Miniprotein binders against q53ft3. Designs and how they scored, part 96

Target 1, 195 residues: q53ft3
Amino acid sequence: MFGCLVAGRLVQTAAQQVAEDKFVFDLPDYESINHVVVFMLGTIPFPEGMGGSVYFSYPDSNGMPVWQLLGFVTNGKPSAIFKISGLKSGEGSQHPFGAMNIVRTPSVAQIGISVELLDSMAQQTPVGNAAVSSVDSFTQFTQKMLDNFYNFASSFAVSQAQMTPSPSEMFIPANVVLKWYENFQRRLAQNPLFW
Below, E stands for the ipSAE of ESMFold2; O stands for the ipSAE of OpenDDE; V2 stands for 0.75 times the mean of E and O plus 0.25 times the DockQ between their complexes.

## First folded at step 10 (miniprotein)

Design u20 (at its last look DockQ between E and O 0.01; V2 from the best seeds 0.00; counts 0 for: pae E 14.8 > 1.5, placed apart)
Fold by ESMFold2, look of step 10:
Structure u20 (fold): chain B 195 residues (1-195), chain A 83 residues (1-83)
Amino acid sequence: as target 1 above (195 residues)
Amino acid sequence: SPIQEEFERLMERAEYYFEFAEKYYELGDYEWALLFFTFAARMFRKAARLAKKNNDPESYKEAIEYAEEAQKYAEEIQKELEK
């Protein structure tokens, strides 16, 4: 449903679903992370009138989670880059995650995504300066993310002669990944804010 | 009336989500199917409360039947996702 990417790390595509409308990614060693990218997987959009509120959570000095609203993903903006380097001591915000029973260790933060009605999302205010809007910084970070994603995905590529039938497993032809990568790079170079 | 108008809006949106959930299920997107069956069930129950407030037992019965069907689908999908 959702993906989460930190520069220099493997992309995460297997969110923990903690409620019918709530998803979580773990971020171990969060103090070394400056930016995270949250994006929608798949080709099917949110249903009409819905989107996702994106939160960052870190443990406070008492070990309790502090949740902060970073921003949103929607059908019109299906991915977003968030700066978290300045948020690791900030104030919490109201959030829909409650006291979820999640596995947690020291130095582990979380990204939470809550699927909500757009009208409800419009009434929320993200923590200031979380969203990255600088074209040059965004372009550089996004290019590094795209290179990482392409290299990671292509490491699973095999020739047809090397494939073993595995009907319980899903495979993606390398050409699909390459075409996606090339198209996204082209669109980003023409309009860094196309997404 | 405003209550009847709101009831009709809820029913239409819930039916849309129910059908959309069926489409996700047919495509194998079970997590999305689960989400939207659950939303549909809750919207149908909200519509049922409006029908009860409007003293309309036939609309109440219809909304509850849809809500229970959507919940049944959601529970079946949840069991399939439990490894």
Scores: ipSAE 0.000, ipTM 0.176, lowest interface PAE 14.8, mean pLDDT 70
Fold by OpenDDE base, look of step 10:
Structure u20 (fold): chain B 195 residues (1-195), chain A 83 residues (1-83)
Amino acid sequence: as target 1 above (195 residues)
Amino acid sequence: SPIQEEFERLMERAEYYFEFAEKYYELGDYEWALLFFTFAARMFRKAARLAKKNNDPESYKEAIEYAEEAQKYAEEIQKELEK
């Protein structure tokens, strides 16, 4: 039902179902993680009127989990990017996972998804700056950025015959820019958060 | 004039880079934000030079102000990344 993606890591598609309405991903070495993508696999949609509240947990100084609401995923917004690097301190919020007997490793953070009513979700307030964007929005943004940059750079392209001496300027062959563009596009297609 | 057209083009491109930098900053991708603020600053400075050449002090002032703003953000991000 759900997938979890961390930059530089393999995609996780096997969430641990800890309850009928609750799913958990483990995030080893969470200290190195800045962003996480949570997305629906497209196999099973949310029931009508329901969505997923996405929580992050990290161990406190005592090794106890601190849960914070990151944001939401829904059938209409099936993916979201969350910044978690700045959330590794502070107070936890109320969360639906506290009563669950989840086997945890103290050094491992977790992403929890709770399937909830949309109306209930609307009443919840995610931690500030956690919910960044949907994967699709980010991909579209990045694509626009790439296109803009390429178009900009290409607008300055001249043939060698057209070049005028400018010793104060450095020149980059247009094919280098194109190669970079193509490589970046390939990497983006493979993993929207490959950096 | 060709100078005015180039100025407008540079300003437009710089604004796009600035907006992208802001978006990356919001996303917490500070390395990318730094890069694009730097690009924006450079383009605004180029625009400013053109405005000066074109004897357009208002456009010069505008471009310089944006360049300084972009540069400020870049420097702030750089400082944070070095901590």
Scores: ipSAE 0.000, ipTM 0.182, lowest interface PAE 10.7, mean pLDDT 79
ESMFold2 (binder alone), look of step 10: mean pLDDT 88; pTM 0.862

Design u3 (at its last look DockQ between E and O 0.01; V2 from the best seeds 0.00; counts 0 for: pae O 8.5 > 1.5, placed apart)
Fold by ESMFold2, look of step 10:
Structure u3 (fold): chain B 195 residues (1-195), chain A 83 residues (1-83)
Amino acid sequence: as target 1 above (195 residues)
Amino acid sequence: SPIQEEFEKLMERAEYYFEFAEKYYELGDYEWALLFFEFAARMFRKAAELAKKNNDPESYKEAIEYAEEAQKYAEEIQKELEK
């Protein structure tokens, strides 16, 4: 029903079902993880009036699980990116997974998904800054790619006085690249999805 | 009273979600904005139910007006997402 993706790792699609309405993914070596993507596989939608509350759990100093509400997935928002790098020292929140006497290794955390009524989900408050805007991530990626291209192209810049004649080559004036960079950057700030 | 305290909690949570929805709307993340406007509307309606139970028609009217505003934004966003 659910998938879990961490950058640089294989997608997990075989959640451990711990109850009829509760699913868990193990995240080994969680301290190296900054973001996690949780998504519906698309084969089984939530029943009408229901959705999924998404939790992150890590072991505390005594080895006991500390659960934090990251946010939600629903039929209308079937995938979400959550930042977890700032949560590994946070306090726990109320959660539906109950008191579980599970022996945990120190570097293994969990993503928990609880299928709940939308009314119940709306009464919950996710931890701050966990729900990452996909538009903001796209903008940051695009800006970095833009900067990388401009810096790379500029590293080959020469003045006309420094050029060696090469009749078989084509050249683009550096100011054309700069103008394109400035124009693209301006348009990206106005509408990150324009391209 | 317990009902008045629960009403105030629901109103504060609804306003929290409404403000979050506005933030994501400004960022252009319409799917998150839609979800949070819908959550705000649900919480304002639940607060209105408590105000009615507490025989407080002024609070009922206030909560319903906020719920309708949140629902209006959600419907407008839903219409745009379907394009």
Scores: ipSAE 0.132, ipTM 0.630, lowest interface PAE 6.2, mean pLDDT 78
Fold by OpenDDE base, look of step 10:
Formats: sequence, C-alpha cells, structure tokens
Structure u3 (fold): chain B 195 residues (1-195), chain A 83 residues (1-83)
Amino acid sequence: as target 1 above (195 residues)
Amino acid sequence: SPIQEEFEKLMERAEYYFEFAEKYYELGDYEWALLFFEFAARMFRKAAELAKKNNDPESYKEAIEYAEEAQKYAEEIQKELEK
C-alpha cells in the first residue's frame, strides 16, 4: 500500500503492518537522512473519507521513541516529501503509535503511517517545515525535467545521412530515447514516486 | 548567428539542469542533484566552447564560471556521498 524512499537508498515497498490501520518503515542510519518520500503504491487506495497521517520517530536521549507528525498522504495527494534532518531535537507529540510495542533498535528511526479520517487529519498540525513539497509539485518538476531532457536530447538528433563519423563517441538512436521517455511518463502517471 | 543561437540554447538548457539539480539538492536527493549538476557543467562547457569559437570572450567567461560552479557543487555532493 505504501512506499518509502530515501535518497541514495533502495525504495522500500514492504511496510510492516503493525495494526490494521498502521504501517511502519524502518530507517537505518537515520542521522544521515535529510528527506524522506512517502508514497502510495497505487495498489490499494485509502477508503473513502480516509487518508494517512505520516509520523517520524527517532530515539531520544533515553532511547525512547519520539514521534512527530510530518504530514499527510491521501488519494488526492498520494505522495509527500518530508524533511527530517531538523527534527532530532523536537518534542514528541501525541501519536497513534504510542500504544504499540514496536521493537526498535537504537540506531533505527521509523516512518509510521496511520490511516485516519480526513476530518481528523485536518485538525492535526504537522511539525513546522517538515513538508517540503507536495506530490503535485514534485510531479510537475519531474515532468519538466523529463521534457527538458527529451528536448535537449532530441535537439542533437541527426539522420544517419547527416551523421558524421566519430569513432570516439557512442550514439543512441532517437527512438530509444523516445521509448524511454514514453515509458517513464507512463510510470510517472501511474506512480509519481515509482523510482 | 547560428553559433550564437546554439550557445543561447545550451546556456538555457544548462540553466535548467542547474535549477533541477538545486531542487533535487533541496529535496535531499543528492544522487539526482549530482547527476544534474554534472549535466549542467557539461552543457556550460559546451557553451563555452561555442563562445570561444565565436570569439566571444564575455560569453565564454560567463559559461565557464557557471560550469565551474556546477562542477563545484557536483564535487561537493560526490564527497558527501562517499562518506
């Protein structure tokens, strides 16, 4: 149902379901993480009127988990980017994971997703500056990037008749770039965070 | 001139890549940031070569300065990723 992405790391698509309405990702070496992307896989939508509250937990000085609300994901906003690097000194807020005995290792932080009513989510206040970008903004950015790349690459396209031999250079057929572009666009449309 | 037009196109493209790199960097996606800074640097260098060919030292200087900036960011990111 959910995926979690940290830059430079493999995407996590296997959340631990700790309750019927709660999912957890482990984040090893969390101190090196600046941002986390949480996204819906697109396999199972939220029930009508429900979304996901996204929490971050880190161990405090006593090794106890401190949970903070980062933000939300919904069917309408199926992904979000959160900055977690500055949250290490924050005070814990009320969180839905407090009653759960989640086995933790001291060096591992966690991303928790709690499926909640949208109305309830609207009343919650995420920690300041945690939400960096909306899925829409990210999607738009990615689309612009892809378009720019495609336009750039295509601008150098020459027909075989126009090609000047350059033994030191490798050439990629333009149709390969187009196919890649189309495939990427399709994947992006299906899941903005498929990468 | 055709060379000037190509220079401007390359500069524009390089600037877009640079902006993308900055955005990815802000998002903490350093691998992508690195990639796009490298792209930007390469494009700026290509632009610089065109400016040189066109005997435009001002445009050459500008392009080189941006290339060096992009390269600097790329190198910094690379160092951080290797730690």
Scores: ipSAE 0.013, ipTM 0.230, lowest interface PAE 8.5, mean pLDDT 78
ESMFold2 (binder alone), look of step 10: mean pLDDT 88; pTM 0.859

Design u4 (at its last look DockQ between E and O 0.07; V2 from the best seeds 0.00; counts 0 for: pae E 15.1 > 1.5, placed apart)
Fold by ESMFold2, look of step 10:
Structure u4 (fold): chain B 195 residues (1-195), chain A 83 residues (1-83)
Amino acid sequence: as target 1 above (195 residues)
Amino acid sequence: SPIQEEFEKLMERAEYYFEFAEKYYELGDKEWALLWFEFAARMFRKAAELAKKNNDPESYKEAIEYAEEAQKYAEEIQKELEK
């Protein structure tokens, strides 16, 4: 159903299911986390007309949970990156987890996912600057990314004569990018799931 | 401005690549996930250089934080591959 990914950590794919329609991931050492990625595993879609509202929670100064709406994931937008660094000092909003008895270590933040009607989700406003990205269907995402990567990377190609030396900078030869792009396109056309 | 618009497009593109890397990681293809996290990190760093040229320290910090995040994922996957 869902995955949660934090920089420098293994992906979590075993959410704690706290209700039929509610799932929670623990985020230990939450003060070192700036971004989280929430995504659908792709094998079990949301029911028709439904999607997932994504919340972040950490203990307040009294040890009570503070839940904030980050954004959404849906069948059409199955992955999103959320910025949570600014939320560590924020105030809570209305959320579906407040009355639940969720097992929680006091110093651990949580990501909560609530399966809700799309109409209900459309009326909710995430906390500002939380949501960063969402993803099209796998095949369309892959094609868009290939086109974007090639066009973007090739726009920075320079000849050796134009370069100013910098030990901290790395460059990609344009020919390598082109060869990779062509090979990837051929493989994708043969089997979109060859990954 | 044109520079701000280019920054935003670079960030959006890098986020696409980051999400692609995540999909490969969840599918178990660690070699491809590693490659795409590294590409995402480089692209976020290029966005950071645009923000630096635009004298925009908040955007610079944001792009660098994303780049470091992508690099950390790549490093963890590299460790998994060396087992």
Scores: ipSAE 0.000, ipTM 0.099, lowest interface PAE 15.1, mean pLDDT 69
Fold by OpenDDE base, look of step 10:
Structure u4 (fold): chain B 195 residues (1-195), chain A 83 residues (1-83)
Amino acid sequence: as target 1 above (195 residues)
Amino acid sequence: SPIQEEFEKLMERAEYYFEFAEKYYELGDKEWALLWFEFAARMFRKAAELAKKNNDPESYKEAIEYAEEAQKYAEEIQKELEK
């Protein structure tokens, strides 16, 4: 249902479902993370009148998880970018994950998504500056995402001579990926909101 | 050189993913650890190829060693997952 992407890291699509309406992604080395993208996979939409509240957790000085509301994803806004680099200091807000002992190692943060009523979500206040509002930040994230994808995809590149027949698999020429990448970058540079 | 710069970037990223894999493994998320080790290995190999192209045998050796290490961990994890 959900995906999580850290800039420069591979996408995570296997959220841990900790409850019927709650999903968690683990983020190792959270201190190195500036931005996180949470997005719907497009397989299962939110029920009508519902969306997802996105929370970030990190261990406090006492090792206790501090959960903070980052923002929201909805059917109408199926993805969101959050800045988490500045969230290391602060008080936790009320969160739906409190009853769950999801505490892991101190070096690992978590992104939690709670499926909630839209009306309830509207009453919640995300932590300040968590939502990426700047076009520049979005552009930077997108660029890093693209770079990550390109690097990932290119890591599988083989020459035709090295190719082993695999009838069950489809192959995409690397030049196609490159062309797509270049085209996307061009579009992004022209208009970061071209989609 | 552009090749050297690209090599360094790849190495840095590969190392990052390697460490990331280690952390996932420590957390017990073996499936993720496996994926990231495999990815790291591929990136290190790519770096190695760049080093080779750049006629830098030392960098090549380093990258290959890391690639082999990452691959070894991936294989070990794979075996663990099959038990």
Scores: ipSAE 0.007, ipTM 0.240, lowest interface PAE 9.8, mean pLDDT 78
ESMFold2 (binder alone), look of step 10: mean pLDDT 88; pTM 0.861

Design u5 (at its last look DockQ between E and O 0.56; V2 from the best seeds 0.00; counts 0 for: pae O 3.0 > 1.5)
Fold by ESMFold2, look of step 10:
Structure u5 (fold): chain B 195 residues (1-195), chain A 83 residues (1-83)
Amino acid sequence: as target 1 above (195 residues)
Amino acid sequence: SPIQEEFEKLMERAEYYFEFAEKYYELGDKEWALLFFEFAARLFRKAAELAKKNNDPESYKEAIEYAEEAQKYAEEIQKELEK
């Protein structure tokens, strides 16, 4: 139903459904993440009058989840980029004993999507600066998406000697993917809006 | 009055989304602008319903006019996205 993409990581498409109307993606090592993309897998739209509110959750110093509204996805805006780097818990946290060298257990953050009525969603206010403009972020996201796609596709590369003949399947030489990647990067760098 | 207080909160939130939509439109981000104009229109219309329940025709008219303006911007942006 939903996908979640972080630059430099493989896309997640198997959300954990925690309620009829709530879906969750785990984000391990969340402190290294600046942006996430949330998008609808294109097979099932929201029912009429409904959409998705997108939340970010991290534990505070006591490990309790803290959910913050990042923004929305709808049938009319089926994908969105959110900045989460300013939302991380534990950075600069005060201790009664001041700064100490301690080993912290990494925490797993979560992206939550709640399917709600559009009227209810409109009454919510996202945290400031979470929703990223697609014009400014398009080049950044596109470059990171291209890196991700190339790494994904190249992980399936096999040599000619490794191929097992399969007449019911089509094959693409690995260098086609590389040439596409290099050509698209070059065009994007010269004209980010070359559509 | 709790109805008047809720009306004012809805109007303020709708104006926030309206301004936010205009900023995204000026940046060229038509998808966010469309979504936020639609949210503004929904909130203005909800505020108009409260004004009607409160028997306040001046507030009703104001809220409906803002809702229609937001909806017109959303429709224009939708046409631009379909080009």
Scores: ipSAE 0.408, ipTM 0.799, lowest interface PAE 2.8, mean pLDDT 75
Fold by OpenDDE base, look of step 10:
Structure u5 (fold): chain B 195 residues (1-195), chain A 83 residues (1-83)
Amino acid sequence: as target 1 above (195 residues)
Amino acid sequence: SPIQEEFEKLMERAEYYFEFAEKYYELGDKEWALLFFEFAARLFRKAAELAKKNNDPESYKEAIEYAEEAQKYAEEIQKELEK
């Protein structure tokens, strides 16, 4: 139902379902993470009148989880980018995960999604600096994602002479990836929110 | 009164979301703007219901007017996103 994306890391599409209405992603080495993207996979929509409250958990000085509300996802807003780098010193808020015994390691932060009524969500207040509120921050995040993808894709590039016959596989010319990258960068420079 | 205090809290939060929505819209983040206008509208409506229960027609009217404004902006943004 949900995906989680961190720049420079593989996309996570297998959330741990800790309750009927609660999902959790683990984020190892969370200290190096500035932004996280939470999105719906598009397989299962929220029921009518419901959405998802997105929480971030990090260990406090005692190793206990501190949960903070980042924001929301809904059928009408199926994805969101959150800045988490500045949240590590904040106070915990009321959260739906506190009563759950979620096995975690001290070095791992978590993203929690709670499926809730939209009316209930409206009564909650996200932390003020969690949402990407600057074009610059968003642009930087997107650029890092693009660079990561390009580097990843280019690592698989082979010359035609190096290709081995594999009829079951489809191949994409590296030039196509490059053209896509250049086009995306141009669009991003013109309008960081072009999509 | 407890009802009046709850009303004021709802109004304050709704206004906060309304302002946030405006800010996001100015930044070009229409999806966030839409969401927060919707939240503002819902909270203003809840405040209106409290005012009604408290027999405060002036507060009711104020809350409804803000709810309608927030809803209007949400609907306009929704239309923009569908183009």
Scores: ipSAE 0.052, ipTM 0.545, lowest interface PAE 3.0, mean pLDDT 80
ESMFold2 (binder alone), look of step 10: mean pLDDT 89; pTM 0.881

Design u6 (at its last look DockQ between E and O 0.02; V2 from the best seeds 0.00; counts 0 for: pae O 12.6 > 1.5, placed apart)
Fold by ESMFold2, look of step 10:
Structure u6 (fold): chain B 195 residues (1-195), chain A 83 residues (1-83)
Amino acid sequence: as target 1 above (195 residues)
Amino acid sequence: SPIQEEFEKLMERAEYYFEFAEKYYEAGDKEWALLFFEFAARMFRKAAELAKKNNDPESYKEAIEYAEEAQKYAEEIQKELEK
């Protein structure tokens, strides 16, 4: 039903279901994470009048979970990016998870999604401005996606001396990818919505 | 009273969501703006229900007027998204 994406990591599409209406994704090495994307997988909407409250949890200095409401995902807003870098020292908020998933290493945080009535979700207050503006989101997300694409494509680069003949295989010279990346970066800086 | 205290909490939450919606709309994020205007409208309507149960017609009128304003913005944004 849900996906969780962190730049530079494989997308997670198999949440741990910890209750009938509650789902959790583990985030190892959370101190290196600044943003998280939470999204619906696309073909199964929430029931009418329902949506998802999205929480972030990290262990405090005593190893106890500290949960904070980031925001929401609904049929009308099926994906969102959340900033979590400033929340790792924040205070907890009211949340529906209780002591769930308290058994984890100190370096593992969690994203929790609670499926609830929209009326119940609207009665809660998200922490600060964790939900990222779409304009800032486009720029920041696009930059991280471009970095990821460049690193991925560069891992397949071969020199002309290292090429192996393969009739069923096509190759892209690494410098073409770099030139594309540099050109796209300049265009994005000039107009974040050009594409 | 407990009912009046809950009414005031709902009105405060609705106002914060209304302000969130305005901020996201001004930043060009119509989907977040729509969601928060809809949440604001829901909270104002819930506050109006409490005012009606408490036989407080002035608070009822205030909450309903704000709910209708939030709903109007949500409907306008929904039309913009459908274009």
Scores: ipSAE 0.238, ipTM 0.702, lowest interface PAE 4.1, mean pLDDT 76
Fold by OpenDDE base, look of step 10:
Structure u6 (fold): chain B 195 residues (1-195), chain A 83 residues (1-83)
Amino acid sequence: as target 1 above (195 residues)
Amino acid sequence: SPIQEEFEKLMERAEYYFEFAEKYYEAGDKEWALLFFEFAARMFRKAAELAKKNNDPESYKEAIEYAEEAQKYAEEIQKELEK
């Protein structure tokens, strides 16, 4: 349902579902992270009238998790970029993950997504400076995402001579991936929300 | 000319983002509105640079005016978000 991307890292598409309405991504070495992108995979939309509240957690000086509301994702806004570098010293707010006993490692922060009613979300106030910082961040995100996919796909590339018959598998020519990449970039430049 | 074509494409895209920004702002999504206004502003500036390179002062002026408008809205929204 959700993906999480940190610049320079592999995209995460397997959130840990810690409750029916709660999902968590682990962010190791969070101190080096400036921005995080949270996005819907497009496989499962939010139910009507619902969206996702996005939270960030980091360990405090005592190793206890501090959760802060970053912002929201919805069917109408299926992705968001958050700046987390400035949040490391913030105070915790009320959060839906407080009752969850999530195993944590000191160097690992978390992105939590809570599926909530849109009306309830409207009453919540994200922490300052967590909002989308700049267009450059968006551009960097999209480029990193594209690069990530390209690198991922290319890692599976084999020459025709290297191919072994596998009737159960489908093969995609590398040129198709490249064409997709180019088309995606063009479409993204024309309409960042074309998906 | 290729430069003129690129200019027109940038202007078109910038206008598109500007409209998106307005739509998001009206919907109460200020973060997205901010993003798209900033993006529009940047695209208009790029268009202006092309116009300058092409020695087209009228197109340059137009692009700069739109860039300034988009930037103004972005700044206003940024202030709103900081309250």
Scores: ipSAE 0.000, ipTM 0.180, lowest interface PAE 12.6, mean pLDDT 78
ESMFold2 (binder alone), look of step 10: mean pLDDT 89; pTM 0.873

Design u7 (at its last look DockQ between E and O 0.02; V2 from the best seeds 0.00; counts 0 for: pae O 4.6 > 1.5, placed apart)
Fold by ESMFold2, look of step 10:
Structure u7 (fold): chain B 195 residues (1-195), chain A 83 residues (1-83)
Amino acid sequence: as target 1 above (195 residues)
Amino acid sequence: SPIQEEFEKLMERAEYYFEFAEKYYEEGDKEWALLFFEFAARMFRKAAELAKKNNDPESYKEAIEYAEEAQKYAEEIQKELEK
């Protein structure tokens, strides 16, 4: 349902689902990370009236996770870039993950996504300015690339249960689009101006 | 009263998101502006429902007017993004 991208790393598309409505990505070597991109894969949209609250977690001095609200993703804003470099010593906030029985590595940071009602999300306050504006060229290019990827993937995302049988129709598994995205990232790493 | 306190908190949160949306729009970030105008509209509408339950027509009118303004900005930005 979700992807997580850090510059210079492979895109993560296999979140650990810790509850029906909660997803987690591990971020090893988190101290070297300044920005993280969270996006919808395009295979499963949020249910109507719902969206995703995005949290960042890091281990405190005792190795216990401290969670902070970064911001949101919704069907209308399916990708976002968050700056996390200033959050690695911040105060934790109330969050939906602490009461869950989730498996975690105490010395690794995490990105958590909680699927919630839009009304509940709107009552939350993200930590100051973690959401990155898309006004600079890098952010703008990254946002455009992710929007393009999402739109492409969503044009092929159907479940077998949602489809009317047709002998002339071909199916493209959603993972093929993700593989294309991974190839795009490799080409960009080899030549940042290839596009 | 508890209902009036909740109304005031919702209005404050809605105004906060409204100002965020304006800031992002002025900076050229229409997607964040759209999201926060939509959040503001939701919170203003919740505040209006509280004012209605509290039989406070002046607060109801204020909240609904702000909700409609936020929604109008969201719809205008949505059309701009479709171009």
Scores: ipSAE 0.319, ipTM 0.748, lowest interface PAE 3.4, mean pLDDT 76
Fold by OpenDDE base, look of step 10:
Structure u7 (fold): chain B 195 residues (1-195), chain A 83 residues (1-83)
Amino acid sequence: as target 1 above (195 residues)
Amino acid sequence: SPIQEEFEKLMERAEYYFEFAEKYYEEGDKEWALLFFEFAARMFRKAAELAKKNNDPESYKEAIEYAEEAQKYAEEIQKELEK
């Protein structure tokens, strides 16, 4: 359902589903990460009236995870860019992942996506520095990111016959990426502020 | 005209990407800065082609100049990343 992208790193498409409504990506060497892109793969939409609250977690001085709300993704806003570099010294907030005993390595942060009601999401306040841009800026960014992502992804595209079996990795069909891209472009063209 | 409107939209988008690239570079995210400069350059070039089709040499020149600037920054960042 979700993908996670860090600049200079391979796209992650295999979120760990830790609950029916919760997904987690691991971010190794998180201290070197400034921005993270979270996006829907376009395979499974959110149920009607629902979206995803995106959280970032890092270990505190005691090694306990500190979770912060970064923002949201929705069917109308299927991707978002978050700045996480400035959050590393922040305080934790209430989060839906608190009851989950997630084993963490000190150098690994996490992106958590909680599927929630849109109405509930509207009541939540993301951390101030997480949002990179206004909706307009995000739309423009997203379009470029999409183009770049498509180009990037397509550059790594291999035929099924060329695939090396890697059970530990998830593969996304190129047509899914293309469909997502086309759908996103269409939505952006119709309403740049569709999120 | 539809071509002029499309040109303006492309220029606006390209400028936005350029600004994002600058911001990311300032924040130390060189990889993202690179990507956005490259994208900006591409968008400006597309805009330039539209201007050419529209027989607007001034708009063409402007778009090309911005494309070259964006490309220059992208190339510089690429060199930095290779060190």
Scores: ipSAE 0.020, ipTM 0.396, lowest interface PAE 4.6, mean pLDDT 77
ESMFold2 (binder alone), look of step 10: mean pLDDT 89; pTM 0.870

